Miniprotein binders against Glycine-N-acyltransferase-like protein 3 (Glyatl3). Designs and how they scored, part 24

Target 1, 290 residues: Glycine-N-acyltransferase-like protein 3 (Glyatl3), of Mus musculus (Mouse) (e9q5l8)
Amino acid sequence: MLVLKCSTKLFILENMLKSHFPESLKVYGAVMNINRGNPFQKEVVLDSWPNFKVIITRREREAETDNLDHYTNAYAVFYKDIRAYQQLLEEHDVINWDQVFQIQGLQSELYAASKAVAKARLLDLDINLASFKAVHFSPVSSVPDHSFLTGPTPRLTYLSVSDADLLNRTWSRGGNQQCLRYLANLIACFPSVCVRDEKGNPVSWGITDQFATMCHGYTLPDHRRKGYSRLVALTLARKLQSRGFPSQGNVLDDNLASINLLKSVQAEFLPCRFHRLILTPAAFSRQAHL
Key: E = the ipSAE of ESMFold2; O = the ipSAE of OpenDDE; V2 = 0.75 times the mean of E and O plus 0.25 times the DockQ between their complexes.

## First folded at step 12 (miniprotein)

Design Z2 (at its last look DockQ between E and O 0.02; V2 from the best seeds 0.00; counts 0 for: pae E 15.8 > 1.5, pTM E .768 < .8, other shape alone 7.401 > 2.5, SAP 70.739 > 70, placed apart)
Fold by ESMFold2, look of step 12:
Structure Z2 (fold): chain B 290 residues (1-290), chain A 90 residues (1-90)
Amino acid sequence: as target 1 above (290 residues)
Amino acid sequence: SPEAEELAEILKEFPDMVEVYVTLPKGTEYIFEVSPELSVRLVLEFIAEFLGLDPSKFRLTFDGEPLPLDQPLSDLGIEPGAELRIERKE
């Protein structure tokens, strides 16, 4: 196992990962953020250098402060050889298994391999798999075209940390204290786009996470069908692209509104799926009943 | 950008690299591999590129003393594992 600390090698790695798109996109996004101030205090683990077969990004140990915060404690994975992935996790303490956490990636065997590792290590875990369409935005013109808007002139801004409560209450993944803190940190660290009403309240928005993934695109029900979601998505994609980021996203198969939006902006639906595993030790999920 | 391309080319041609620790004003520490034959100026430009800093507004210090820009690290007692700081010029 190798924890890649050298910034020179991490810069080289960032460029090497481009040759493995789309499967490497989540790791690529994490490495880009590591190389640009590392605001989420992440590090890279490899099996070997420079001829690696497995890359895992993780939180630095000293940054892991909440064993229930699986949003922040998320591992992004890319492998060239699934058996090398299994071997790395079986033979080394790459993953902190004594917490609720996520494993994420764009490769189809991730769930089965991770489950096999947990079994081989005799771990009693609940593993919840979610699978998404993976998308990548085509290049967005730097010249804005707002002809698709049908409502009042929008106040286009960015989110503030105080908006995290609203995002927490409207996100399908949200509604808890860990997610609230996570969203506040994402807003503080990474690009966002927001449309506000005349009183300054957010009515449509989009945010990016520690893997440079566009997420939580949302428009309040009373403000829909005005083109705001399209405006937010294109503006955020343009911001990311202007900074060299991949402008990637994930969408559930049954989220027809988001799928139609993505088609309308000519987003590329990738030939792979996003897999998100949430792993919960049995000790955390067991309860007594009276 | 031209300075960054020059630095990258120089580093690829020099097999003898040293690891140095570079601490930002807020305390974040990075590890860089650099050739000890490079001038402080080129090393500063290389590090600043990675960190998104304007090299003209920053300096490198070692043991509390500013490093002279036009001398190679090897002339300045910078050995493997040296702890440098990058900080804004006063």
Scores: ipSAE 0.000, ipTM 0.314, lowest interface PAE 15.8, mean pLDDT 85
Fold by OpenDDE base, look of step 12:
Structure Z2 (fold): chain B 290 residues (1-290), chain A 90 residues (1-90)
Amino acid sequence: as target 1 above (290 residues)
Amino acid sequence: SPEAEELAEILKEFPDMVEVYVTLPKGTEYIFEVSPELSVRLVLEFIAEFLGLDPSKFRLTFDGEPLPLDQPLSDLGIEPGAELRIERKE
């Protein structure tokens, strides 16, 4: 195991990962954030340098941790060799197996390999796998066409940390204290877009996560069909692109509304799928609200 | 996190925001809310980032007068509730 701390090497790594798109996009997003102030306190673990076969991004061990917070306890993985990934995962102190955590990646073998390691280590844990369509936004035009908007003039701004409660209540993955804290941290650390009403209340929004992924967007029911979701998506994508980030997202196969939205904005559906594993040790099975 | 909570508390104390109006070439108007503590330059860059515009081609105006780039809105007497406009430079 090698923890890459050198800023120069981290910059080089960022560039190296570009040659492995799209499978490296999750790790790439994390590394970009690490290289830009590292507001989420992450680090990079490799099997070797410079010719790595596997890379894992993780929360720094020195960072504040909640054993129940799989949102924050998240690893992104990219591998050139699946065996190398398994070998690295088997090493001590790479993964904290005593927490509720998640592993993310854009490679299909990630689940099988992770499960195999867990089994080999005789760990009593539940593994929940979710697979998504992965999408990427093409560069947004310099002159946005927002003729699709209906209703009053949109008030655009970013989210406030005080808005985290609303997001927590409306996000399908939310509804617990861990998620509330996580969302607050995302809002504080990463780009967001918010359409507000005349009173300043959020009516539509989008956020990005520690992997530079557009991970959540929502429009209040009373404000739907006005084009706000499209506006938010395009604006957030543009914001990411202006900072040199890829604009990437994930969508469930059964989320037809979001799929249609993505098609309407001409998002590219990637050939690889996004895989998210949530691993719950038996000790936390009763407490973890997935 | 304690930091997030602290930031939340700070943001709760944020004074009323300044409204910045932008009209795009196709006639779509947007209202952006910005802190009066931001410099005119930062406001332009912020809005340009959202809209995919080149900030160097625009100016921020108050009551039809261009604002200097390197001063906070608050130092220019711009108070919360004020309406500013972004215009293309001639």
Scores: ipSAE 0.118, ipTM 0.576, lowest interface PAE 1.9, mean pLDDT 89
ESMFold2 (binder alone), look of step 12: mean pLDDT 77; pTM 0.697

Design uS1 (from U1k with E5R K12E E15K E19I S21R F32L V72I; at its last look DockQ between E and O 0.03; V2 from the best seeds 0.00; counts 0 for: pae E 18.5 > 1.5, placed apart)
Fold by OpenDDE base, look of step 12:
Structure uS1 (fold): chain B 290 residues (1-290), chain A 80 residues (1-80)
Amino acid sequence: as target 1 above (290 residues)
Amino acid sequence: SEPVRVYVVLPEGTKYIFIVRPEMSVREVLELIAEFLGLDPSKFRLTFDGEPLPLDQPLSDLGIEPGAELRIERKESDEK
């Protein structure tokens, strides 16, 4: 295991990862954020340098950790060799197996390999797998097109940390304190877009995560069909692109509304899928039921 | 030195967290912020307690402590 801390090497790594698109996009997004002030306190773990076979991005050990917060306790993985991934995963101190955490990647073998390692280590944990369509936005025009909007010109702003509660209540993955803290951190650390009403209340928004992914977008029911979701998506994509980030997102296969939105903005559906593993140690599963 | 958190407040009031080293110059910090925010660093300045920060001085020399709130503002010369 190598922890890559050298800024020059991290910059080189960022460039190296471009040659492995689209499968490296999650790790790439994480590395880009690391290289840009590292507001989310992430680090890069490798098997070797410069000829790495596997890269894992993780939260720094020195960072504040909530063992119940799989949102923050998130690893992104890219591998050139699946066996190298398994070997790295078997090493001590690569992954904290004593917390609720997630592994993310754009490679299909990630689940099987991770499960095999967990089994080999005789770890008693639940693994929840979710698979998504992965999307990438083409370069967005610099000119905001508001012609598709119906109604008054929306006020486009950023989210405030104070808005995190609203997001936590409306996001399908939210509704708990860990998510609330996570969302607050995302808002504080990464680009967001918010359409506000005349009173300054959020009515539509989009956020990006520690992997530079457009991970959540929502429009309040009363404000739907006004084009806000499209505006938010395009604006957020443009913001990412203007900063050199790829504009990437994920969508569930059954989320027809979002799929249709993505098609309407001519988002590219990637050949690879986004895989998210949530790993819950048995010790924590029992506490959630008490 | 150990990296420290600073808050960067945008003109609209949004706060971002940046991890910086106290030995970094204001210029380096501005460039880091600008890169992250997709801004032209030449068009912006950092202020602390309402005063412009000198570009060539390290944060440590300017009394910038962990958790300090910096403001990023457009340079006055371009508003004209």
Scores: ipSAE 0.008, ipTM 0.201, lowest interface PAE 10.5, mean pLDDT 89
Fold by ESMFold2, look of step 12:
Structure uS1 (fold): chain B 290 residues (1-290), chain A 80 residues (1-80)
Amino acid sequence: as target 1 above (290 residues)
Amino acid sequence: SEPVRVYVVLPEGTKYIFIVRPEMSVREVLELIAEFLGLDPSKFRLTFDGEPLPLDQPLSDLGIEPGAELRIERKESDEK
């Protein structure tokens, strides 16, 4: 494996990844964040340079301080050759297999290849696959159009770290201490949009993650049907685009409300799917049941 | 400084987008482009508005603004 530390090569890589959209988008987002202060302490691993056939972004090992925090300890993968991915994944020090973690990517063989490597290494772990539609916003007008709102334009701001508890309670993947810390870190590091009520409480919001993915778009039930989710989505996409980030997102097939929202803002559904693997070693399950 | 987009135009007219920092020297930018294109940077130069760019100057000192079109071309050869 090569660990790509040189800032010049990392900028070259950022440019190269654009020619491999959409499949490279998760890695591209991670590399952009690495090149812009590296707030999530990530690094790039690949098989060869400049003629790479596989790239994995990972947390620096010094930053992996909580073996249960699979939200933060997530790997993004892009490969030109599935065998190169398997070979790189098999190398001794590429993946920290002694934690709960995620593998993410936009290519269909990701699950089968990762599972095969785990079996070949005789690892006793559970792999939970989720698969999503992948989307990308077309360029959003620099002039906001708020005519779709049913009332006055609400107060738009961004989330504060103190709002993380509310996000943790409302996110389907949340409700635990690791997720709370993860959400606080996302809010601290990356763009967000928040509609607040008269008392300053969040009522509708969206955040971005370590891979520059728009996520956890949510409107409190009592504040729905006012156009807030559309306002939040378009505003966040504009923020990301103005900073040169991709405005990408993922949506479950049965989340009809989000799918209809994305169609209403003419988001582009990509010709690939997002795959998220959560890998849980059996040792962590046995430890948790002492 | 904030990164900016520039275009790099090949002799046949093909354009590539590069993200650069204004404080990067022309030498650093040339090396970035050459690595991407698989070229030997010692054999090539960058020009802007038809003029060769000085290797040891940062882009910010040369009036290279976002969206600028830089051309990469082979240096005029020694006879061989």
Scores: ipSAE 0.000, ipTM 0.176, lowest interface PAE 18.5, mean pLDDT 86
ESMFold2 (binder alone), look of step 12: mean pLDDT 81; pTM 0.762

Design uS2 (from U1k with E5K K12D T14V E15R E19Y S21K F32M V72I; at its last look DockQ between E and O 0.01; V2 from the best seeds 0.00; counts 0 for: pae O 4.2 > 1.5, placed apart)
Fold by OpenDDE base, look of step 12:
Structure uS2 (fold): chain B 290 residues (1-290), chain A 80 residues (1-80)
Amino acid sequence: as target 1 above (290 residues)
Amino acid sequence: SEPVKVYVVLPDGVRYIFYVKPEMSVREVLEMIAEFLGLDPSKFRLTFDGEPLPLDQPLSDLGIEPGAELRIERKESDEK
């Protein structure tokens, strides 16, 4: 295991990862954020340098941690060799197996390999796998086009940390304190877009995560069909692109509304899928039932 | 100073809300807006009450108060 801390090497790594698109996009987004002030306190773990076979991004060990917060306890993985990934995962101190955490990547073998390692280590873990369509936005027009909007002229801005509660209540993955804290951190650290009403209340929004992914977008029911979701998506994509980030997102196969939105903005559906593993140690599963 | 709310209106009438410090220069504000919108700041100008704002002056010196409405426009030189 190598922890890559050298700024020059991290910059080189960012460039190296571009040659491995699209599968490296999650790790790439994380590395980009590390190289841009590292507001989310992440680090890069490799098997070797410069000829790495596997790269894992993780929360720094020195960072504040909540063992129940899999949102923050998130690893992104890219591998050139699946065996190298398994080997790295078997090493001590690469993954904290004593917390609720997630592993993310754009490679299909990620689940099987991770499960195999967990089994080999005799770890009692619940592994929840979710698979998504992965999407990328092409470069957006240099001029904002709002001609598709219907209704009153929107007030477009960014989210405040004070808006995190509303997001936590409306996001399908939210509804707990860990998610609330996580969302507050995302809003504080990363680009967001928000349409506000006349009173300044959020009515439509989008956020980005520690992997530079457009991870959540929502429009309140009373404000749907006005084009706000499209506006938010395009604006957020533009913000990412203006900063040199790829504009990437994920969508569930059954989320027809979002799929149709993505098609309407000519988003590219990637050949790889986004895989998210949530790993829950048995010790924590029992506490949730008490 | 504490950030103040300003409105930035695009040519199409869409309003953006920005929080700016009065001590920020027009250039800094323009760059902030441009970054948000993915625009080249060199191709745009900010106007207030129909007048172009000078780039190197702070908003406070230009009478920009909380709730002021600014407009972002393309520079005339690029329309030729």
Scores: ipSAE 0.033, ipTM 0.393, lowest interface PAE 4.2, mean pLDDT 90
Fold by ESMFold2, look of step 12:
Structure uS2 (fold): chain B 290 residues (1-290), chain A 80 residues (1-80)
Amino acid sequence: as target 1 above (290 residues)
Amino acid sequence: SEPVKVYVVLPDGVRYIFYVKPEMSVREVLEMIAEFLGLDPSKFRLTFDGEPLPLDQPLSDLGIEPGAELRIERKESDEK
């Protein structure tokens, strides 16, 4: 096992990951953020260097301050050989299994392999799988085109941390403290786009996560059908592309509104799916009432 | 040879990227796409510029260049 700390090697790795698109995109996004101030306090684990077969990005252990915050405590995985992935996790302490956490990736064996590792290590875990279409934006013109708006061009800005409460209420049914802190941290650390009304209140927005994924696009119901969601999505994609980021996204198969938006902006659907595993130790499930 | 990017448009208008080798036959490409999409390849065909692609020919013989836009369509006569 190798924890890659050298900034020169991490920069080399960032470039090496491009040759493995689309499957390496989540790890690539994390590595890009590590190389740009590392605001989410992540690190890179490999089986070997430079001829790796497995790469995993993880939160630094000292940064894991809440064992229930699976949003923040997320591992992105890319492998060239699924057996090497399994072996790395079975034979080394790569993953902190004593928390609620996520494993994410763009490769189809991820769920079955991760479940097999948990079984081999005799771990008692619930594993919740979600699977998404994976997408990225085509190059967006540097010159804005606002012809799709039904009215005047609104004021575009970015979110502030004080806006996290609104995102938490509109994103999570009921909301929770882990989600609130996670959203506040994303807003503080990564690019966002926000349409604000005349009073300065957010009415449409999109953010970027720790893997450089465009996510959580939302428009308040009273402000829909004005072209705001399209404006936000294109503006955020342009912002990311101008900084060299892949402008990637994930969408559930049944989210027809988002799929239709993506078709309307000629986004490209990728020949892979995004897999998100949420892993919950039985100790946390059985003790939830405490 | 190196894989090249092609677009595959589904009946619902969703546009996918696929990476294919020019020496692959249309049959191999159709099977790869159908496997990914969860489709029965025997019930679908690939077209280019509105023309069905012959299953046993490689893409390189059919003028399919990088960036080409293919369509995957259900065959109209699927009862027998």
Scores: ipSAE 0.633, ipTM 0.865, lowest interface PAE 1.3, mean pLDDT 90
ESMFold2 (binder alone), look of step 12: mean pLDDT 82; pTM 0.768

## First folded at step 14 (miniprotein)

Design S6a (from uS2 with E35R; at its last look DockQ between E and O 0.01; V2 from the best seeds 0.00; counts 0 for: pae O 9.0 > 1.5, placed apart)
Fold by OpenDDE base, look of step 14:
Structure S6a (fold): chain B 290 residues (1-290), chain A 80 residues (1-80)
Amino acid sequence: as target 1 above (290 residues)
Amino acid sequence: SEPVKVYVVLPDGVRYIFYVKPEMSVREVLEMIARFLGLDPSKFRLTFDGEPLPLDQPLSDLGIEPGAELRIERKESDEK
């Protein structure tokens, strides 16, 4: 295991990862955020340098940790060799197996390999796998106009930390205190977009995460079909692109509304899928049922 | 009562978040933390503001407020 701390090497790594698109996009987004002030206190773990076969981004050990917060306890993975990934994962102190955490990547073997290591270590873990379509936005040449909107001109702003409760209540993955805190941190650290009504209340929004991914977007039911979701998506994509980030997102196969939206804005559906593993130690699974 | 957030700092400086009920005794909290961290609770103590917390008192009686920072430390082995 090598923890890459050198700023020069981290910058070189950022450039190296471009040659491995699209599979490296999650790790790339994380590394970009690390190289830009590292507001989310992440670090890079490698098997070797400069000829790495596997790269894992993780939360720094010195960072504040909630062992129940899999949102924050998130690893992104890219590998050139699946065996190298398994070997690195088997090393001590690479992954904190005593937490609820998630592993993310754009490679299909990630699940099988991670499960195999967990089994080999005799870990009693619940592994929840979710697979998504991965998307990338083409460069947005112009500022999205409001001409396609039906109704009054919305106030286009960003989210505040005080809005995190609303997001937590409306996000399908939310509804708990860990998610509330995570969302507050995302709003504080990373780009967001918010359409507000005349009273200043959020009616449509989008956020980005520690992987520079457009991870969540929502429009209140009473405000749907007005074009706000399109405006939010394009504006957020442009914000990422203006900072040199790729504009990437994920969508569930059954989320037809979002798929149609993505098609309408000419988003590119990537050949690889986004894979998210949530790993829950048995000790914590029992507490959730109490 | 509703669980409150506390910080627990390990000897290595890593800070963890725990949710505890104010009515829980220091013993119960220590056991919970130790179990979570895979530590033997008998070998550790909780401190607040540099002072050891009494095991049989509830957190509420000790002025432990939401957001308080506790430390978990190894008990000094009375190996005289």
Scores: ipSAE 0.012, ipTM 0.200, lowest interface PAE 9.0, mean pLDDT 89
Fold by ESMFold2, look of step 14:
Structure S6a (fold): chain B 290 residues (1-290), chain A 80 residues (1-80)
Amino acid sequence: as target 1 above (290 residues)
Amino acid sequence: SEPVKVYVVLPDGVRYIFYVKPEMSVREVLEMIARFLGLDPSKFRLTFDGEPLPLDQPLSDLGIEPGAELRIERKESDEK
């Protein structure tokens, strides 16, 4: 295995990953963030360089301080050869299996291969798979168009770390201390958009994560059907695009509201699915926060 | 040849990107799309600019260029 530390090689890798879109998008987002200050203390693991068949992004082992924080302890994977992926994980200490963590990727064999490795290593793990449509935004005009709003233009700004508690309480996978800290770190490190009422309270928002994924879009029930979700999504996509990031996200098949929003802005659905595995060692006496 | 990007709009308005070779027949493209979406290809057709595409012709013969927007839609079930 290789841990790729050289900034010149990491820049070259960032450009090489573009030729493997869409499947490489999660790894690409992580590498972009590594090359731009590395706020999530991540590193790149490969089977070989420059002719790699597998790329895995992971937290630096020195940064793994909470074995229950599977939100932060997430591995993004891209492979050209699924056998090379399996071999890398079987032959080397790439994954810290003694924590609750995630494996993420845009390729369909990821779940079966990861499960097979865990079984080959005789690990007693619970593996929870979620599968999503994958999307990205078309180029967004630099000139704002607010004509879709049903009322006055709202106060549009960004989130502050103090807003993390509200996000934690309203996110379907939130409501725990690991998620609270994770959301606070995302807000501190990465772009966000927030509609606030006249008192300054958040009423609609969206953030980006360690993989440059647009996520956690939400509008409070009393403020829905005003165009705020569309305003937030387009503004965040514009912010990402202006900084050279992909403006990509994931949506569950049954999240009709989000799918309808994405249709209304002519977002492009990708010919792949997003797969998120949450892996929980059986030795934990309490459930992982999924 | 190298695959090119086309867009495929579903009946519910969802717009997908697919990568297709220009020499692929409409039938091959329809089957590829249907496999990804979990659809029965015998129940669906592809259209371009509102016109059904002939199944046994390659995309390159039909004016389907990179970036073209196709639609996939359910065939009529009323005995015709």
Scores: ipSAE 0.600, ipTM 0.850, lowest interface PAE 1.5, mean pLDDT 90
ESMFold2 (binder alone), look of step 14: mean pLDDT 82; pTM 0.769

Design S6b (from uS2 with D12E V14I E35R; at its last look DockQ between E and O 0.01; V2 from the best seeds 0.00; counts 0 for: pae O 8.2 > 1.5, placed apart)
Fold by OpenDDE base, look of step 14:
Structure S6b (fold): chain B 290 residues (1-290), chain A 80 residues (1-80)
Amino acid sequence: as target 1 above (290 residues)
Amino acid sequence: SEPVKVYVVLPEGIRYIFYVKPEMSVREVLEMIARFLGLDPSKFRLTFDGEPLPLDQPLSDLGIEPGAELRIERKESDEK
């Protein structure tokens, strides 16, 4: 295991990862955030340098952590060789197996390889796999206008940390304290877009995560079909692109509304899928019983 | 009794592993799970096979066996 701390090498790595699009996009987004102030306190783990076969981004060990917070306890993976990934994952100091965490990547073998390592280590884990369509936005040349909107001109702003509760209540992955804290951190650290009503209340929004991914967007039911979701998506994509980030997102296969939205804005559906593993140690659950 | 393994599924589909004693009441299990997850137990309920579990009965009386999948969900009153 090599932890890459050298700033110069990290910038070189950022450029190297571009040649491995689209499979490297999750790691690329994380590395870009690391290289831009590292507000989410992440680090890069490699098998070797400069000719790496596998790269993992993780939360720094020194960072405050909640062992129940799989949202924050997230690893992104890119590999040139699946065996190299398994070998790196078998090292004792790469993954914290004593917490609830997630592994993310854009390569299909990620699940099988991770599961195999867990089994080989005799770990009692529940592994939940979710697979998504991965999307990328083409460069947004013009500032999104309000011409396609119906109704009053919305106030287009960003989210406040105080809005995190609303997001936590409306996001399908939310509803717990870990997610609330995570959302607050995302709002504080990364780009967001928010459409507000005349009273200043959020009615439509989008956020980005530690992987520079447009990870969540929502419009309140009473405000749907007004074009707000389109406005939010395009504005957020442009905001990422203006900072040199790729504008990437993920969508569930059954989320027809979001798929139609993405098609309407001519988002590119990538040939690779986004894979998210959530791993829950049985040993951790036993501690909760005590 | 010896603790048995059960799965608890959140509304978002995430599964957690819990070890529970069959003699524990649904209330006790709910409180344990909710506290672990940082949830207010008063706002949630446990369901099995789509049916709400009665709070004051032990798991053993409700057909909850090792490897059973329970769901924790918000009470309907809070979904308004």
Scores: ipSAE 0.015, ipTM 0.312, lowest interface PAE 8.2, mean pLDDT 89
Fold by ESMFold2, look of step 14:
Structure S6b (fold): chain B 290 residues (1-290), chain A 80 residues (1-80)
Amino acid sequence: as target 1 above (290 residues)
Amino acid sequence: SEPVKVYVVLPEGIRYIFYVKPEMSVREVLEMIARFLGLDPSKFRLTFDGEPLPLDQPLSDLGIEPGAELRIERKESDEK
C-alpha cells in the first residue's frame, strides 16, 4: 500500500491518468482537485509507484467527521487489474468500512469485486448499485450563442452557499442534513452556474463535485422550456474547459429530459458506464429504516 | 495500430465515442459496439455516409479516418 503525498508525483500521476481515459476520469477529477488546493481533504492510495495497477482516492482520516455522510465519504477507483484492486482492499486498511460511504468508478467489475472484498472481510453490508450513462462535452465555443433562448438573456451568475437548501429540496437523494452540508461544501469549493430571476432567486443551475463531475443540473418547473438548462450546461462546460477540467457528467437511462439536453448540445456519450455503490453497514441501515 | 476515436450515432440520436484499431474488420467493430449496447449484432449494421459497411473489410480500407461518424441501425428485411 502507498499513500502518495509528494506534490511532484501527484502532478506526474495527473498526467499519467490521461492515458487511461475514459475509465480513469473519476480518479483524474479527484486528483486534479487534490492538486488545486485539495478543498475536500482527499488523498491518493496506490498499490505501487510508478508501476501502479490500482488507484483509489479517499478522504483523509482526520476529515471523516460524520459516519452517516455517504455523500462526502466517497472513494473513486481506477484499476488496470481487478485482482490487484481486490488484493489491495483485502490486505490493507484502505477503506473505512465502519461508516456509510460510496465507491464509484467507470469500470464494470467494480460492484462484483467490491462485494467480494466485503464478503472476504465478513462484513454485514447493504450495497446499492446505481448505473449511469457517462458523458463528456466536446470543446465549447468561447463566443456565447444565446439564440436558442425564448426571451431576454437572463441574469447568469453562480450559486451561493445559502442556495444549498433549494438544491437539497429538489434532489431525489436529498432532503437531509448530511446532504445539505455536502451541497453547501460543493458550492463553496467548486464551479457552478446559476440563472436567477429579477428577485435574485435561483431558477436554473448546475454544479460540480469532488470528482470534477458536472451534476445536479435542474430548472424549476415554472421556468422550463426557455432554454435555461442548455444555457447553464454550456456555460458550466465552458468554465470547466477554460480551467483544464474534463467537463464530464453522468445521466440515468430514464432521465429523458437530460438525455435530450445532452443530445441538443452534441455531448459525447462514453463507451463505459458510471457505477456508484452506496455501502451501508447493517447497524446504520436499521437506524435509517426506523 | 493505435486506437482511433470514431463516433457511432444511434437511431434516437445518441452519439457515442468508441476507440477502434484501423485494422479491425467492420464485423469486429460491430460486435464490440453491440456488446456494449446489449444488441444482437446479427440484426444490426454499420453505415458511413449513408452506405452500409462491408462486414469482412478493415476500417482502414474503407476511408474511415479518426473522428469519422458511423451510424448503427437495424438491418432491413428485404429479400428479392
Scores: ipSAE 0.633, ipTM 0.864, lowest interface PAE 1.3, mean pLDDT 91
ESMFold2 (binder alone), look of step 14: mean pLDDT 82; pTM 0.770

